VHH binders against q86uu1r1256to1370. Designs and how they scored, part 25

Target 1, 115 residues: q86uu1r1256to1370
Amino acid sequence: SKVCRGYLVKMGGKIKSWKKRWFVFDRLKRTLSYYVDKHETKLKGVIYFQAIEEVYYDHLRSAAKKRFFRFTMVTESPNPALTFCVKTHDRLYYMVAPSAEAMRIWMDVIVTGAE
Short names: E, the ipSAE of ESMFold2; O, the ipSAE of OpenDDE; V2, 0.75 times the mean of E and O plus 0.25 times the DockQ between their complexes.

## First folded at step 26 (VHH)

Design r35 (framework vhh_7uia_1; at its last look DockQ between E and O 0.44; V2 from the best seeds 0.00; counts 0 for: pae E 9.5 > 2, unsure alone 60.6 < 65)
Fold by OpenDDE, look of step 26:
Structure r35 (fold): chain B 115 residues (1-115), chain A 125 residues (1-125)
Amino acid sequence: as target 1 above (115 residues)
Amino acid sequence: QLQLVETGGGLVKPGGSLRLSCVVSGFTFSRYWMAWVRQAPGKELEWVSSISYSGKTISYADSVKGRFTISTDNAKNTLYLQMSSLKPEDTAVYYCATGRWSPIYESSQGYFDYWGQGTQVTVSS
């Protein structure tokens, strides 16, 4: 599909709280955008495909994870089992999918787009 | 038919070095995390090292950090583990493992999808 839309819960960049955001994967624009809600009127951020380095599961809070946030506390994921990461050049995004299936779909389209 | 084939194991004296190789077939590194996992006699599987498909993220178990080096050669579809300063406690069967979405954390080794047959590494005087 050219476009994939749906809600994910993402961890904030500065404030490490978890917020539900409406994500839009656009293969043609080569962007993963997220909005406040499904109306897509208030853009909160854009992840460019070329900036994406890695996508992987993140169901653990380990010492290894802390190295990505050297001096920053990370709040616990609302659902570790459905948490995955999108690593870009300048930021590590933590995202929670609404289901295992949704997680796989999002991870797949994101990594495919980043290729 | 994804396959992983480890080689390079053997008998070595303490302080010695070995280089393990894992030849990958049936897939490309571009979408897979690669890892080395070992199992010593009578012990459970122990994660050793991981490298992301981009090669930008590398991690090691504390027990091998500073002594082992993980790397890949995309042109050869091969994963390597350079082991130095080997110790008797490094004796184990070493497995190459891979997973599309596998994280780099030790406790997440269960998320690897494919494993090689393993290669025996014995460190003994």
Scores: ipSAE 0.401, ipTM 0.734, lowest interface PAE 1.2, mean pLDDT 87
Fold by ESMFold2, look of step 26:
Structure r35 (fold): chain B 115 residues (1-115), chain A 125 residues (1-125)
Amino acid sequence: as target 1 above (115 residues)
Amino acid sequence: QLQLVETGGGLVKPGGSLRLSCVVSGFTFSRYWMAWVRQAPGKELEWVSSISYSGKTISYADSVKGRFTISTDNAKNTLYLQMSSLKPEDTAVYYCATGRWSPIYESSQGYFDYWGQGTQVTVSS
């Protein structure tokens, strides 16, 4: 498929909490965009295919809460078994799929886009 | 045409070391993970370790952490597993595997597209 759409839950950039976002994978535009909701009126971010380094499962340890001497905290995933990561040049995205099947589809789609 | 070939298995005493190698041919990696997975007699497959193609993300099972080291040599298209402080419980057939996603420990079989034949590692006096 040239376009894949759906909700994923992701860790926020500025406020480190889990947020539901409407993701749009577009092979023609070569982007993975995300919006506030399915109406696609408020763009929250864009991940360009060329920026994607790796796509992988977030085994329970990767999404675990982190604490540093400089305060930075990432709350645990609401569903660690369904969490995967998209690592880019600038950022690590943590995403939670609604099901194992959806997770497999999204990971496959994103990996093929990044190839 | 695609091949994964493991070597380096054998019989070793407890406390000993082995280095496993996996040479990969006939496939171009992009965004692919390489992994070691083992199967002890009468047991299910157990994920051991994974490394991203870039080498930037590495993970180990708790049972081997601190004793095993995964690495790659991109020039030789080869994956390695350096095993140290070997225990009888490490006795298993060790497979190298590759796929687009790192495994969830419990479901590693479903996420690797290509597997080698395996190499036997036996840790016994």
Scores: ipSAE 0.011, ipTM 0.341, lowest interface PAE 9.5, mean pLDDT 79
ESMFold2 (binder alone), look of step 26: mean pLDDT 78; pTM 0.805

Design r36 (framework vhh_7nfr_2; at its last look DockQ between E and O 0.14; V2 from the best seeds 0.00; counts 0 for: pae E 9.6 > 2, placed apart)
Fold by ESMFold2, look of step 26:
Structure r36 (fold): chain B 115 residues (1-115), chain A 125 residues (1-125)
Amino acid sequence: as target 1 above (115 residues)
Amino acid sequence: QVQLQESGGGLVQPGGSLRLSCAASGFTFSRYWMSWVRQAPGEGREWVSSISSSGKTISYADSVKGRFTIARDNVKNTLYLLMDSLKSDDTAVYYCATGRSSPIYESSQGYFDYWGQGTQVTVSS
């Protein structure tokens, strides 16, 4: 019944650039959804709780490195120190929190969905 | 009540090996990230290594890469640190520590919910 909402910056799925998205963690729906903005009118993606394998800090600074993906440069995270990962069975999501406190809250909240 | 108990520390010569263990109880071990953190005399705490709840994601501090191996046994609720090629700089109290998510090791705070009491590792000479 608990819902957690807020902005995070994430690396895009198809276009590998960093995008600000409004995230909604919903225990009743058992989803972590993200929208274009806080009005929640345009859904951009859904992460189902059962797909979440791990939630962790980007210890290896994988998102802080410029690299090529399918001949496209993937830019570094706008704030590597505040970047964490949500690993699912098909995809690794990189997310940037607005503060260290927010990162701790989001990581702790999201991991409860994997229970 | 959560308990973390380290063991396996001791005195060893440079180039030697030790295996540390951390027995865990009072929480769902398989859902927690586990870490080793060390503290030399008169110094702050230094993150050493972390392993994800599933064991699939492992990371090491640069100072120990290639010499230390972290492992976990989710059946026995035990965390391990195999320490090879030990150096005098490795002398410290070694703590196991845990939280629901990986630690935020770049902050001035090691964000861990629970800590063990530590085990002393002394590399002689």
Scores: ipSAE 0.011, ipTM 0.357, lowest interface PAE 9.6, mean pLDDT 82
Fold by OpenDDE, look of step 26:
Structure r36 (fold): chain B 115 residues (1-115), chain A 125 residues (1-125)
Amino acid sequence: as target 1 above (115 residues)
Amino acid sequence: QVQLQESGGGLVQPGGSLRLSCAASGFTFSRYWMSWVRQAPGEGREWVSSISSSGKTISYADSVKGRFTIARDNVKNTLYLLMDSLKSDDTAVYYCATGRSSPIYESSQGYFDYWGQGTQVTVSS
């Protein structure tokens, strides 16, 4: 599929809270965009494929372990087992999928898109 | 139906090596992430390693990182686990695991949907 859409819960960049966002993977545009909701009326961010360095499971529970990292408070993932990371050149994204299958699909399409 | 069949287990001494294989059928192997999971006697199931559909993304448990190598052959529909520098703590039944099909994201349950019967790995002097 050229386009994949669905909700993921994403950790904020500045404010380390978890927010449900509507993600759009577009192979042709080579972007992973996320919006406030499924109507895609308010864009919140764009991840370009060329900026993606790595996609991996958060098996180390990095989100939880970084709770008191330096002076930044980070909330624990709402579901560590369904948490994966998208590492870009300038930011590490933490994502929570709604299911294990969804997580695998998202990780796969993101990785393949970044290739 | 989905079938996963592990092989390659056995008895080895500490420091030894084994190569596990998992033959997959009944689904489009090349489309799905594959994983190895193990269960030691009296313990719960422990995730070991996962590999993406393309094989580009790989992850390991800390306990096996640097010693185990996961690989796949999408032409042969086979998943592999190369196990080096084996330790007694690696003794377990090793399972191949995956999801079956593309899900309706929000309705999917469980981390792994399908498992093989497992292959026994025993590390003992």
Scores: ipSAE 0.014, ipTM 0.297, lowest interface PAE 8.5, mean pLDDT 85
ESMFold2 (binder alone), look of step 26: mean pLDDT 82; pTM 0.843

## First folded at step 27 (VHH; framework vhh_7nfr_2)

Design s41 (at its last read DockQ between E and O 0.70; V2 from the best seeds 0.00; counts 0 for: pae E 6.4 > 2)
Fold by ESMFold2, fold request of step 28:
Structure s41 (fold): chain B 115 residues (1-115), chain A 125 residues (1-125)
Amino acid sequence: as target 1 above (115 residues)
Amino acid sequence: QVQLQESGGGLVQPGGSLRLSCAASGFTFSKYWMSWVRQAPGEGREWVSSISYSGKTITYADSVKGRFTIARDNVKNTLYLLMDSLKSDDTAVYYCATGRWSPYWKSSQGYFDYWGQGTQVTVSS
């Protein structure tokens, strides 16, 4: 209710590969944080609520497209049907949920941070 | 209680322009994705364009890119579609549709919580 925790897979920022991260949505702290794993010992990033612009399904399958970048291929989402987006002021996050039910829960939860 | 009322349809010559409006009430307009969907005679419904609740994410079907412009006014609770360079293939009933989330597609079918009654656009020579 106040805190939502779980694994999501996300596309990395600088290194363009799909990474499993432990996400923590905290309404009191007003953050969506992500860690290496469920032990929450190594923080990898923070999305502040005020930075969240929109949350939506990847219905045009933008994350299902292969791209080439400097001698490497940027891979498509491991599950395009379970991919959703969190658009912030400085970045578009692609996130993959473990199930359709989890995807709906995370989208419902994260959008409450956008005001 | 939710109401979506389209207007602005009509008869237009090829190459002409129309502006559609959709007046919304009975829900918090600024919390919903808004979309235009059209249905040509004898055809299934075709998604045309969507705009996010903040207006910062806009998407178009390939068939209308560069010719149609979607916009919203969250103060007046109104959705717009500016249609330029109209072609005979654009003849259809145009519906305003909405849901809390962007369209969800498992196939060619879209999902929306609420629909308007539609406005007829006819492009003929």
Scores: ipSAE 0.139, ipTM 0.536, lowest interface PAE 5.4, mean pLDDT 84
Fold by OpenDDE, fold request of step 28:
Structure s41 (fold): chain B 115 residues (1-115), chain A 125 residues (1-125)
Amino acid sequence: as target 1 above (115 residues)
Amino acid sequence: QVQLQESGGGLVQPGGSLRLSCAASGFTFSKYWMSWVRQAPGEGREWVSSISYSGKTITYADSVKGRFTIARDNVKNTLYLLMDSLKSDDTAVYYCATGRWSPYWKSSQGYFDYWGQGTQVTVSS
C-alpha cells in the first residue's frame, strides 16, 4: 500500500505526555506525518524517511526509563506491550499501537520506508 | 528453514579472549536484529548484546560493556561476539538469537523469533 493511516499514541518531545495522533504514512512522499485527528487539517509533525535510523520494540521497562530519564519527566507508556520506537537522527519517538497486529503493520511499513 | 549455528566457544583462562560466530540461514538476515544471550549453570538466560539490522544501533548489558564487542556481516549472514578480558562469571552457554525488531531479551516476552543451539564458553584457571 502506498498510504497507511491510523491512530497511534505518541509521546511528546518537550512535554513527555502521551497523546493520540492521526498518522499518515506516505510512501511516495517518503514521509510519516501526524495530525491532531483523522481530518488531517492540523499537522503536528513530519518524520522524513531519510531521517529514520531504526525501528524497534520498546523493551525498556517504565521503571528503567524513569531512572534513565528522571530529569525529562517521562511518563509510563499506557501499554508497554504495544509500544515501539522510531529513532531518527534528532529524536527518539515512542509510539503505542492500538493492537499487536497494528503495531506489526506500522513497524513494518516504517522500517521498509526508511530502507 | 531458519537456522542459527553458533561456534567459537571453548575453554579459556581468566583475562583471555574468544570470538564467537553465528551463521544464519533460512531468513533475510539483513532485516533482523541479532542478539547474544547466555545462560550460566543453574541460572536463567541473560541478555548480553544486540545489534540492529543495519548495525547502526548496538547495545550491551552492563556486565559486559567495555569488554565485549558485537558485530555483524550482512553479506556473510554472520553474527560475531568478540569477548575480551574474560572472567569466570562469563562462563555460560552462549546463544545466538534473532528478532525482527528486538534489541533486548525479556524472559516474559516473546521478542525473539529464533534461537541457536548455543556454544559453551568456559572461563577457568
Scores: ipSAE 0.665, ipTM 0.829, lowest interface PAE 0.8, mean pLDDT 90
ESMFold2, look of step 27: ipSAE 0.029; ipTM 0.436
ESMFold2 (binder alone), look of step 27: mean pLDDT 80; pTM 0.831
OpenDDE, look of step 27: ipSAE 0.482; ipTM 0.759
ESMFold2, fold request of step 28: ipSAE 0.112, 0.012; ipTM 0.510, 0.300
ESMFold2 (binder alone), fold request of step 28: mean pLDDT 81, 81, 81; pTM 0.838, 0.836, 0.834
OpenDDE, fold request of step 28: ipSAE 0.638, 0.629; ipTM 0.822, 0.813
ESMFold2, last read: ipSAE 0.071, 0.012, 0.012; ipTM 0.477, 0.348, 0.374
ESMFold2 (binder alone), last read: mean pLDDT 81, 81, 81; pTM 0.834, 0.833, 0.833
OpenDDE, last read: ipSAE 0.659, 0.624, 0.659; ipTM 0.831, 0.805, 0.828

Design s42 (at its last look DockQ between E and O 0.56; V2 from the best seeds 0.00; counts 0 for: pae E 7.2 > 2)
Fold by ESMFold2, look of step 27:
Structure s42 (fold): chain B 115 residues (1-115), chain A 125 residues (1-125)
Amino acid sequence: as target 1 above (115 residues)
Amino acid sequence: QVQLQESGGGLVQPGGSLRLSCAASGFTFSKYWMSWVRQAPGEGREWVSSISYSGKTITYADSVKGRFTIARDNVKNTLYLLMDSLKSDDTAVYYCATGRWSPIWKSSQGYFDYWGQGTQVTVSS
């Protein structure tokens, strides 16, 4: 089965700051996991395919998508043009890809897991 | 065989309202982002609003926020746009458009796999 691996920058869950994480998409395990780094020794989280509701590009370039969140400028995406979202029933993940091509690959891959 | 058919356009006075519909067939509607895009005479296409697969994520262009409401019915395979407080600047052909992802506005027009034929909205006094 195809596995997709790579670094993405994501908004943290508890601490709302942008963190670089090593992501692993695995169709056999049916998971999108992320680790501290490429050595895959310390798991930071798991997104099960069945929890994924939507994958989309953040074309409004707003951190919280609300007017009153404009005061979170410190938490603004480091690259809004390369930011996409993975919405699950528990959480909205904001992810930043290293390039437009990488972003399309990741969005396409993750959408196929959600189908 | 994908088909998108818009309806509900017409002539309306400033401050008036219209409801647009887009009937969809030939694809799994509930797995696609749906969008409204408009084009005024002599101008490029302008993104108006998008709604995610499940309807849980909705976005609007700043020019229409608070006046337009997008909705979808995944049972009837229909996309809607309720337009209130219409202005002359809203005069355009309105297109239903769709793709597997949300539009990308980096430095180019959004990405859409399929387009409807459009419905004319004219706001005139």
Scores: ipSAE 0.013, ipTM 0.331, lowest interface PAE 7.2, mean pLDDT 81
Fold by OpenDDE, look of step 27:
Structure s42 (fold): chain B 115 residues (1-115), chain A 125 residues (1-125)
Amino acid sequence: as target 1 above (115 residues)
Amino acid sequence: QVQLQESGGGLVQPGGSLRLSCAASGFTFSKYWMSWVRQAPGEGREWVSSISYSGKTITYADSVKGRFTIARDNVKNTLYLLMDSLKSDDTAVYYCATGRWSPIWKSSQGYFDYWGQGTQVTVSS
């Protein structure tokens, strides 16, 4: 499939809160974009395939640890078992999939797009 | 067919060093996480170290951090484990393992797709 769409819960970069976002994987555009909702009217960010270095399970549970970071509380992942990471040159993204199957699909398409 | 073959194990004295190797074949080595897992007699499998397919991410168990060094050669399709300052507690069969997405072995979370046969490491006076 050229395009994959669906909700993921993403940890914020500056504000370390978890927010549900609508993700769009576009193989032709070579982008992973995320929006406020499925209507795709409010773009919140774009991850370019070329910027992606690694995709992997959050095996260190880095997102599961509560800590203060610049006056922002970093909260635990809503579901550590379904949390995976997308590492780019500039940022480490933490994402929670709605299911194990969804997680595998997203990880697969993202890593294949980045290859 | 996927094959992982460990080598380099042996008997060493405490404080000694060993270098383990894992020769990989039958899959695109550079696209997989590689890991070392060990199993001591009568104990369960313990994750030791992992390295991402690109080598940019490396992780260690606390028990080996500062003493062991994981490395990989994607040209040679080989995984390495440099073990320094070996202790008796390091005695175990050391397995090479690989997974597409999972770098760490944890009971119900994180699984490896393939395992080697293991190489025996014995640390004894």
Scores: ipSAE 0.482, ipTM 0.758, lowest interface PAE 1.3, mean pLDDT 89
ESMFold2 (binder alone), look of step 27: mean pLDDT 81; pTM 0.831

Design s43 (at its last look DockQ between E and O 0.43; V2 from the best seeds 0.00; counts 0 for: pae E 9.6 > 2)
Fold by OpenDDE, look of step 27:
Structure s43 (fold): chain B 115 residues (1-115), chain A 125 residues (1-125)
Amino acid sequence: as target 1 above (115 residues)
Amino acid sequence: QVQLQESGGGLVQPGGSLRLSCAASGFTFSRYWMSWVRQAPGEGREWVSSISYSGKTITYADSVKGRFTIARDNVKNTLYLLMDSLKSDDTAVYYCATGRWSPYTKSLQGYFDYWGQGTQVTVSS
């Protein structure tokens, strides 16, 4: 499929909270976009395929480590077992899939798109 | 068919050094994480180190940090492990393993897709 859509829970970049976002993988546009919801009316961010360096499981549980960034506390992943990372040139994204199957699908399409 | 072949093992004295190699074939080497895993006599397999497809991310077990160096050559389809300051506790069969998504794992089952046959490393006086 040229397009993959679905919800993932993403850790914020500045505010280190976990938020559910609607993700759209577009092979033709070579983008991974995320919106507030499935209506895709409010774009929150775009990850370009060329910016993606690595995709991997969060085995180090980096998202589970509690730390303070200024006034924001990094919270543990809502589901460490379903947490994976997308590393770009300038940012490390933490994402939680709704299921193991979904995680594998998302990781596969993302890494394939980035290749 | 995927093949991983380890080499470079041997007998060394404590404080010595070895360099292990793993020759990979049958898959797109540059698209996979590569890892070293070891198994000491009578013990379970222990993860040692991992390196991402591009080599930009590297991880080590605490027991080998500062002593071992993992590297890869994507042109030669070869994984390396430089082992310095070897200890008796480093005695084990060292396996080359590959997986698409695994920079680190405490539970090895299910995280690696393929394994080599292993090479024996013995550290003894």
Scores: ipSAE 0.374, ipTM 0.702, lowest interface PAE 1.5, mean pLDDT 88
Fold by ESMFold2, look of step 27:
Structure s43 (fold): chain B 115 residues (1-115), chain A 125 residues (1-125)
Amino acid sequence: as target 1 above (115 residues)
Amino acid sequence: QVQLQESGGGLVQPGGSLRLSCAASGFTFSRYWMSWVRQAPGEGREWVSSISYSGKTITYADSVKGRFTIARDNVKNTLYLLMDSLKSDDTAVYYCATGRWSPYTKSLQGYFDYWGQGTQVTVSS
């Protein structure tokens, strides 16, 4: 597939809380972009395919543990069993899929595009 | 089809070191996450360590951090576990395992699709 769109929940970059974002995978543009919502009017970030190093399951359930990062409580994943990671050159993204099938589809799509 | 063969186990004194190897065949090794999982006598399987297909992401169970080192050689299709400062609690059969794109399940055993036969590590009393 050339384009894949859908909601995923991700850990925020600046404020460490779980946020629902509309993700757009675009093989032709070679980007994984995410927006505030499905209307795609407010871009929140872009992950370039070339920056993606790894895509993997959260084997340690690391997002399931409450912790403080400096001054902000890092809230545990709303569904640790459906959490996967996208590691880029300078950031680790934690993403939660709505189902195991959706998780596999998104992981497959992102890995295939990053090849 | 997929074939994983562990080796390098044996009897080791407490505080000693051991290197485990896992020879892989029947798949493109360099595209798969690899893991070590162990099973002590009378217990369930316990995840030990994982390494991403590029080697850039490595994770360890808390019980082995600082003592064990996972590594891979994508030219030789071999996974390694370097074990230092071994303790009696490390006594177990050690398995290498993989499952690149299987859906996550609620149990560790359902997490990996392919396993080796295992190699015994015994840390003497």
Scores: ipSAE 0.011, ipTM 0.278, lowest interface PAE 9.6, mean pLDDT 79
ESMFold2 (binder alone), look of step 27: mean pLDDT 81; pTM 0.833

Design s44 (at its last fold request DockQ between E and O 0.58; V2 from the best seeds 0.00; counts 0 for: pae E 6.0 > 2)
Fold by ESMFold2, fold request of step 28:
Structure s44 (fold): chain B 115 residues (1-115), chain A 124 residues (1-124)
Amino acid sequence: as target 1 above (115 residues)
Amino acid sequence: QVQLQESGGGLVQPGGSLRLSCAASGFTFSRYWMSWVRQAPGEGREWVSSISYSGKTITYADSVKGRFTIARDNVKNTLYLLMDSLKSDDTAVYYCATGRWSPYTKSQGYFDYWGQGTQVTVSS
């Protein structure tokens, strides 16, 4: 498929809290975009394929623990076992899938953007 | 067929150094996380270090931080472990291991593929 869509929970960029976002992986546009919801009316961010470096599980890392970052509380992942990372040139994204199957599908899909 | 072959082990005095190598074939080396795992006699396997497929993410067990350096060469499909300031409790068989998405999983601690191992002995 040329497009993969679905909800993932991600750590926010400016406000460090976990947010449910509608993700759209589009091979034609060569983007991984995320919106407020499935209606795709409010774009919240874009990850360009050329920026994607690595995709991997986050089983035992900081997303699984509360911490402070520059005076801001960064809460632990709501489901550490279903958390994976998308590392880009200038940011590490933490994403939580709704199931193990969904996590594997999204990781397989997103890594093709790093090719 | 996936092949992982370790080499470079041997006998060394405390405070000494060794360099381990792991030659890989039968898979796309540049798309896999690579790890070193060790096993002392009569003990379980202990994760030592991992390096991401791009080489940009590197992690170490607390017991080896500052003494061991992991590196990879994606052209030669080779993983390295540079071991400095060796101690007697570093004595073990060292294995090269790989997994597509993670250096290990919490539930089982298994990797997709394992090497044959190379013996490192630190003794006076």
Scores: ipSAE 0.057, ipTM 0.432, lowest interface PAE 6.0, mean pLDDT 82
Fold by OpenDDE, fold request of step 28:
Structure s44 (fold): chain B 115 residues (1-115), chain A 124 residues (1-124)
Amino acid sequence: as target 1 above (115 residues)
Amino acid sequence: QVQLQESGGGLVQPGGSLRLSCAASGFTFSRYWMSWVRQAPGEGREWVSSISYSGKTITYADSVKGRFTIARDNVKNTLYLLMDSLKSDDTAVYYCATGRWSPYTKSQGYFDYWGQGTQVTVSS
């Protein structure tokens, strides 16, 4: 598929809170973009394929313990079992999929797109 | 059929070096995380090192940092572990393991397949 769309819950970069965002994987544009909602009118960020280094499960945030990172509270994933990470050159993107199937689909398209 | 076959183990003196290899087949090697895990006699399995499918991400257990080097050749479908400055405490069966989407860490690991292991003995 050339395009994959759907909601994922993404952890903020500066503020380590989890927010639901509408993601658009576009193979032709070579971008993974996320918007406030499915109308795709308010762009919140773009991950370029060339910036993506790795995609992997991140279930380590299953612990109930809060952690500090760079003097910022890191909140635990709302669903560790469905949490995966997109590692870029500059940032780690943590995302929660709505289902295991969705997670596999997203991870697969992202990793293959970045190859 | 997925296969992981370790080799390169043996007997070495403290301070010596070994190079382990893991030959992989039956799956798309270049898309899987690879890890080394070891088990000393009477002990549980201990994570040693992991390397991402692309090789861009590498992690080590604290006990082997600075001494061991993990590497992979995706063309040869082979995982390597270069072990330098070996200690008696490194004596163990070393296993090659793979996970599609996750590295193994000291606290948690996700492996789909394991090799049979290769014995490493460090003794004077």
Scores: ipSAE 0.569, ipTM 0.793, lowest interface PAE 0.8, mean pLDDT 89
ESMFold2, look of step 27: ipSAE 0.013; ipTM 0.398
ESMFold2 (binder alone), look of step 27: mean pLDDT 82; pTM 0.836
OpenDDE, look of step 27: ipSAE 0.494; ipTM 0.760
ESMFold2, fold request of step 28: ipSAE 0.045, 0.015; ipTM 0.435, 0.399
ESMFold2 (binder alone), fold request of step 28: mean pLDDT 82, 82, 82; pTM 0.843, 0.842, 0.845
OpenDDE, fold request of step 28: ipSAE 0.563, 0.563; ipTM 0.787, 0.794

